# Miniprotein binders against b1l550, part 34

Target 1, 279 residues: b1l550
Amino acid sequence: MRLPEELLERARDIHSEAPSHRIKLDRVGSFGLKVPVEFKGFLLLAEADVWVSLPEGRRGVDLSRQVEAIYELSNPPKDPFSLCREAAISLLEKLNYADSSGVSIRFDAPLQDGESLKYYGVEISSIASDEIINKIRVEILGMTACPCTAELIRAYKSSEIAATHTQRSLGILEVSTKAEHPDPDKLASIIERAMSSPLRTYTKRPDEGGLVIRSLSNARLAEDVVREMIHLFLEEFGHLPEDTHILAAVRSMESVHMHDIYAERSFSLDEIRKEISSH

## First folded at step 21 (miniprotein)

Design lj9
Fold by OpenDDE base, fold request of step 22:
Structure lj9 (fold): chain B 279 residues (1-279), chain A 97 residues (1-97)
Amino acid sequence: as target 1 above (279 residues)
Amino acid sequence: GMSPEYRKLLLEAFKLIREAMKLLREGNPEEALRLLEKAFELAQRAFELAEDDPFTRLALWLMAQIRELQAEAYKKLGDKERAKELKEEARELEEEL
């Protein structure tokens, strides 16, 4: 039942009332919305979070308008990068009391791996205020081989390729920039190349053997992986604005230990450039 | 993988949904229902063609959304019973997600 317009006119707008406590809120919105997107030709169902700031003088946000804003833009499905940016802007336009807005879209991104698809985690976000900040987070699993154990084995057995234990490792790249969102496939590639080897969805035994041998030949600590990720990132994305912020991280699910190994570095492009130039 | 036919079917369904939503807003639920039925058929066919889980999920989600819109249309027509049935079907489809 659409309430008769007459009843709507008699009802006070609770959201527009003054709050009991005049406090600004940074984010008020709807989280966990399901929205369709088109990612590199793939139609996918994504999860979305939408929010706006709430000024101190307003009791609540019109959440229905937020949901409408993103759904209007999601049909026809569009690329999640444009959807994030356009929705963030639309939120500010529709909710004029907000000085900032944000949209985050999460899904498993398909990546072609031979004749099959593998998936990596991606979160694409845009925050709109006086400026637009675009954020992308990529998570992909790879494999690392431990150089410490390899060295131990080499000490006992003279071999060019030392046996070592391997573990699955989650690589993470998060980029926040005023530029357009970096290509998540390139970010995923950086992570995979920074590890001892990528993971494959399906490997034939000979291919598995080759993958393991390659991993052993490219044994890396979690620390090595993060440093390599940063190095590769600079090669591919060094052209981004200097105020671009990056988080490079790896979580290794150790096979020998019950605990995970974690390493990270957060930095701006400016900071890293200065660091490298100082050496 | 995602076949070209799968993509085509879903995009056509999305188009029909947009048109149906417009018709609903314009107070033409009967014509909206005709479009939504066609959209459901397309989404169902896409579901049958889906080879991977992500594509299956999108098709199911779209089917659920169509059922919800159909329920809304029937509610506007005064058929509360049919609207309730369609909402239940939508819920069942969403539970498979």
Scores: ipSAE 0.588, ipTM 0.856, lowest interface PAE 0.7, mean pLDDT 88
Fold by ESMFold2, fold request of step 22:
Structure lj9 (fold): chain B 279 residues (1-279), chain A 97 residues (1-97)
Amino acid sequence: as target 1 above (279 residues)
Amino acid sequence: GMSPEYRKLLLEAFKLIREAMKLLREGNPEEALRLLEKAFELAQRAFELAEDDPFTRLALWLMAQIRELQAEAYKKLGDKERAKELKEEARELEEEL
């Protein structure tokens, strides 16, 4: 049974009423929206979340205005960083009762790999209030080689045989800053360089041998990878504001173990500089 | 990878969609349908060219969006049966994502 349109015009506006319990909410929004983006010349289908804060005196959020804020800006497709920031600002304009807004955009970023593409995970956010806080998370697979097993094999026969187990490892960098979002390709590069070697989409036999030899020559624990990621991050992005927050992590899918190995460190730039300078 | 032809087809489809949405707001659903039929053809050709899942997914999603807009246009023309059929097709396309 469909109701007449004129009856809906006369219905009270539930969203603008006061709630029974005057408690503010931090995030009220629409999650899992599909939006087109253009990332470095590629047209991609991204997933977006949009939200606003809700003051204690307002019962609900106008969800159609939230959705409108991002879709109005999504055709023609544009770079996801601009879309993210502009939509967050538009949310505050359209929903003037909110103190803050946020937009997250997730996609798999293409990266040239010889004649093929490989992909890594990207999630960006912009949170707008009196200021804008930008967050980016990058996840990319690489290859690691175990240094403990390598040493055991070397010592077993007093031989110079370079051998150990290798495995896929997922590297993670997450950055929250008042500055513009770091370039995700640079974050992905930091992660890959911290690994024993990169992964390739397809490798001919000589190239496969080279990747394995590189990984054996650059054996690293998950802990080593995290430390190297931090070192390389500071080298590339140490200029960011001192209150910039970083999470660096690795999940290693160990080939000889039943369970994954995980290492992580989170810090602010101010915190890590003090830590390093104390040594 | 993403071919130049794939990119060209999708950008033209996005342009036709913008124009069709404007026509729908202006109360001209018949002209909007003409543009949307062309947009769907372009998105379908892009879908056929897609070599990787991300490009297949975008083309398929766009085809679904065009079907939703066509349904809106037919609803404005009073053809409820055609509108329902197109909305069902849009949902089927989205389920393939």
Scores: ipSAE 0.727, ipTM 0.917, lowest interface PAE 1.0, mean pLDDT 87
Fold by OpenDDE base, fold request of step 22:
Structure lj9 (fold): chain B 279 residues (1-279), chain A 97 residues (1-97)
Amino acid sequence: as target 1 above (279 residues)
Amino acid sequence: GMSPEYRKLLLEAFKLIREAMKLLREGNPEEALRLLEKAFELAQRAFELAEDDPFTRLALWLMAQIRELQAEAYKKLGDKERAKELKEEARELEEEL
């Protein structure tokens, strides 16, 4: 039975009712939507979250309108940066009771690695209110070699290249800015350059040996990696607004220990510049 | 990993879907179904050409979306049985994601 359209019009709009408790909610929306995007020429399926604020005087959000807003903008597929920004703005226009909106898009970004593709994690977000804040999070795996073990082995055996244990490390850069989203490939490159070596999807045996040797020759603590990420970030992205916020982090999945080593620094560009200039 | 042919097929499928959705809104489910059938064929061919998991997933997702739109069209035509079948096919495709 199609519910007569007339019955739908007579139905109480539950969403517009006064709530039992007059409390504003910061985020109400649909999480885990699947949306197509075009990222640097690649057509990909991404996961998306969409939300708006809910005023204290409104019981609920029209979730269907939120979903429509992002899907209308996702065909044809477009770059996830524009999609986030445009969808966040569209949400505010369509849901006039909201004072803020947000969109987050997550996917594994393809990166050319010789003849093959490797992937790194990306989360692109935009939050709209009186201003637009753009956020990007990049996660990529690399390899680190422990300098402490290298020094112990060097002290024991006078070898030019000290053997040390290597481990996979996850590097993280998160940037929140009023400017355009930073290029995630550049962020990924910063993380890889900050580590002892990048990971490769397919290594031929000679290339594997070279990668390990490079890692051993560039032994770094997790702390060293984070500091190097910050340094390289400032060189590449020092032109961003001073109120731009950054999180630089590394999680080293140690091969010798059952626990991971973690290091991070959260900062604004203004804060870190003052810190460096004071030395 | 993504061939030019794969991209072409999917972009054409997306175009047909947009046109079909417009026709559905305009009350022309018969013409919408013709476009959706073609879109499904294109998406299926793209699925067959997909070399990597991310590209396979997008093609499967698009196939599922087309089945859902076909189900909507048949519902508008009064064919509830076919609409139910297509909705189940869409669900099965989504479970493969």
Scores: ipSAE 0.582, ipTM 0.853, lowest interface PAE 0.7, mean pLDDT 89
Fold by ESMFold2, fold request of step 22:
Structure lj9 (fold): chain B 279 residues (1-279), chain A 97 residues (1-97)
Amino acid sequence: as target 1 above (279 residues)
Amino acid sequence: GMSPEYRKLLLEAFKLIREAMKLLREGNPEEALRLLEKAFELAQRAFELAEDDPFTRLALWLMAQIRELQAEAYKKLGDKERAKELKEEARELEEEL
């Protein structure tokens, strides 16, 4: 049963009332929204979260207006960086009781892989207040080969055949900065170059052998991959503001163990430069 | 991969949707429905051209959004039964995502 329009217009504005318990909230929003984006010429369906802060004197968020802030900007589809930043600013303007807002946009980014596409995970965020803080997280699969097992096999028989176990590994770079978001393809490239070999969507039998040989020739511990990711990141993005924060991590799905191996380092650019210079 | 034809079909569908949403705000649901019928045909054709999952998912989602807008238009015309049918179809399309 639909209520008469006049009754809806006369009803209390519940959201603008004071709550029973006057406690501010940091993030109140709509999560898991589906939005279209255009990324490097591809039209993709992304998932978005939108939120604002809620002051202690306001009972609720105008949920429809919050959702409108991002959907109004999503047609025509636009690049997810612009959408993220513009929606965060629009949230603060439309919901003027909030002192901060945030937008996160997640999608699988296409990457050319020979004759086909492969995909890697991207999450882009903008958090707006008196300033805008931009965050990007990239996750991409690659291959790693264990150098410890390779050395044991070499030493045991003085083997002319390089052998070790190989596994799929997930590389992660997350960057939080006041500058523009780093290009996710460059972050993905850093992760792949730090690995023993890239993971391909489709390989013919000769190509599969080449991937294995490259992995064996470039055997690295998860710890080594993380260190290499940091090294390569500093080469490409060392110019970012000193307070830029980075997380570099690898999770290896070990082929000979039941448990994953995980390695991680978080740092600011200022912090890591001092650490490296001390050696 | 994403074909140039898939891209063209979807961008035209997005354009027709923007125009239809404006007509709905202006109180012109009949004209909005004409645009939305065309937009659905374009999105459905893009769905048929989709070569992998991300492109299939976008086309399905857009078809569902068009059905929601059609339901809104029929509700404005007083055809609540048709509006309910279209909302149910939109839900079914989104379940395939």
Scores: ipSAE 0.745, ipTM 0.922, lowest interface PAE 0.9, mean pLDDT 86
Fold by OpenDDE base, fold request of step 22:
Structure lj9 (fold): chain B 279 residues (1-279), chain A 97 residues (1-97)
Amino acid sequence: as target 1 above (279 residues)
Amino acid sequence: GMSPEYRKLLLEAFKLIREAMKLLREGNPEEALRLLEKAFELAQRAFELAEDDPFTRLALWLMAQIRELQAEAYKKLGDKERAKELKEEARELEEEL
């Protein structure tokens, strides 16, 4: 039952009241909203989080206005990059008591794999305050071949062709920048290229064999994958602002061990450039 | 992949939904219902054409949203029973997501 507008006018705006405790909150919002997006020609249903800061003098956030803000911008469906930025800005405009806002949009991004689609995880975010910070996180599965086992087998058999076990690995790139969101497909490509081989949805026997052979020929530790991701990232995205922050990570789902191997590096572009230049 | 027809159907449905929402705000639920009926048909057809899970989910979600809007329209018309039925149908569609 929508209460009559008259009742709404008589009701105290509880959200505008002074709180019992004057404490600022960093984020107050609605999480797990479903919003349509258009990603590279694909219409997709995404999950969205929207939030604003709450000043110490205000009891609550008008959550309905937050939801309205993103839904108004989501029909017609638009690219998630613009949606994030525009929604973050709109939130600040609509909720004038907030000094910061944020929007995060998550979905599985389709990637063409022959005649089929494979998917990788993407989270696109924008945080608005005095400035806008754009964030993107990409997660994609690939395959790694263990160089240690390969070396052991090579040493044992004196063979040039080193057999080794392969495993699935999750590569992660997260970028936070004042520039535009980096292209997630490019980030996904960096991750795949940093691994021993990409995963395929469907392979014929010859193609499967080729994939495995490629993986074996590019045997890499999890540490190697992360370093390669960083290297490839710098080559492709070195034009981003120096204060751009990056997280590069890999989780290797080990087939020989009951535990996974994890490696990561967090850095700014200026930091990593200095590090590389010092060697 | 995503069928061009699927995309066309959904985009048209989204358009009709926007127009219907406007009509609802303007106090014209009857005309809104006509548009929503058409939108539902388009979304349903898109659902049938969906080739992959993400596309199926979007179509289902859109169908649910349309049912919710139809329920709102019927409520404005004073038909509480039909509004309840449509809201339940919307819930059922959302549970399939």
Scores: ipSAE 0.586, ipTM 0.856, lowest interface PAE 0.7, mean pLDDT 88

Design lj9
Fold by ESMFold2, look of step 21:
Structure lj9 (fold): chain B 279 residues (1-279), chain A 97 residues (1-97)
Amino acid sequence: as target 1 above (279 residues)
Amino acid sequence: GMSPEYRKLLLEAFKLIREAMKLLREGNPEEALRLLEKAFELAQRAFELAEDDPFTRLALWLMAQIRELQAEAYKKLGDKERAKELKEEARELEEEL
């Protein structure tokens, strides 16, 4: 049923009233919106969340203005970083009672894999207030080979068998910075290079053998992968502001275990440089 | 992968949608409907060309958005029955996502 439009003229504006309890809210918004983006020539359907802060004296948020802020900017499709940042700024302008706004955009990024595509997870956000904070999270699967089991097999009767368990491992890099978002392909590359071997969408038998041999020759603990991610990140992105915050993590789906193994490190660029220089 | 023809069809559909939305704001729903019919044909052809799930999903979503805009246009023309049919079709397309 649709109510008569004349009721809108007579109804009070609930959102602009003071609430019964004067408590500020940090995030009030619309989550799970579908938006088109253009990422490196690919047209993709992304998922977006939009929100603003709500001051203690305001009862509710103008939700239609929130949705309008991102959809007005989504055609023509544009790169998700521009969309994210511009929508966050637009939210703050359109909802002038808020002292902060945020937009997040999630999509599976295509990556060329020979003649095929593979995909990795990307989530970006921009938080606008007096300044803008940009955040990006990249998740990509790789292959790891256990060095502990490899050593055990090597030592067993001085065996010439080169073997260990291999498994899929999910590598994670998350970066929060006042600078522009790092390129997600570069973050994905860092994660893959830190692993024992990349995963491929399509592998012929000789290529499959090569990937397995590479992983066995580059066996790494989850802890080693995280350390390598940090090392490679610093080489490529050490120029970012000192207060840039990074999380590097690996979740390994161990083939011989009933459970996953997890390793992580969070740090600012200032913190990690002081840590490294103290050795 | 994403074919060049798929990309061309969708970008043209997005362009026609932008023009149709402008016409709706200017109070010209009849011309908006003409553009939206063309946009839907392009999106449907892109859907048929899609080889991977991400491209299928975008084409379906765009088809749903076009049906929503067509419903808005018919509502402005006073054809509430057609608007209702198009709104339901849009909902069905979105459920396939």
Scores: ipSAE 0.725, ipTM 0.915, lowest interface PAE 1.0, mean pLDDT 88

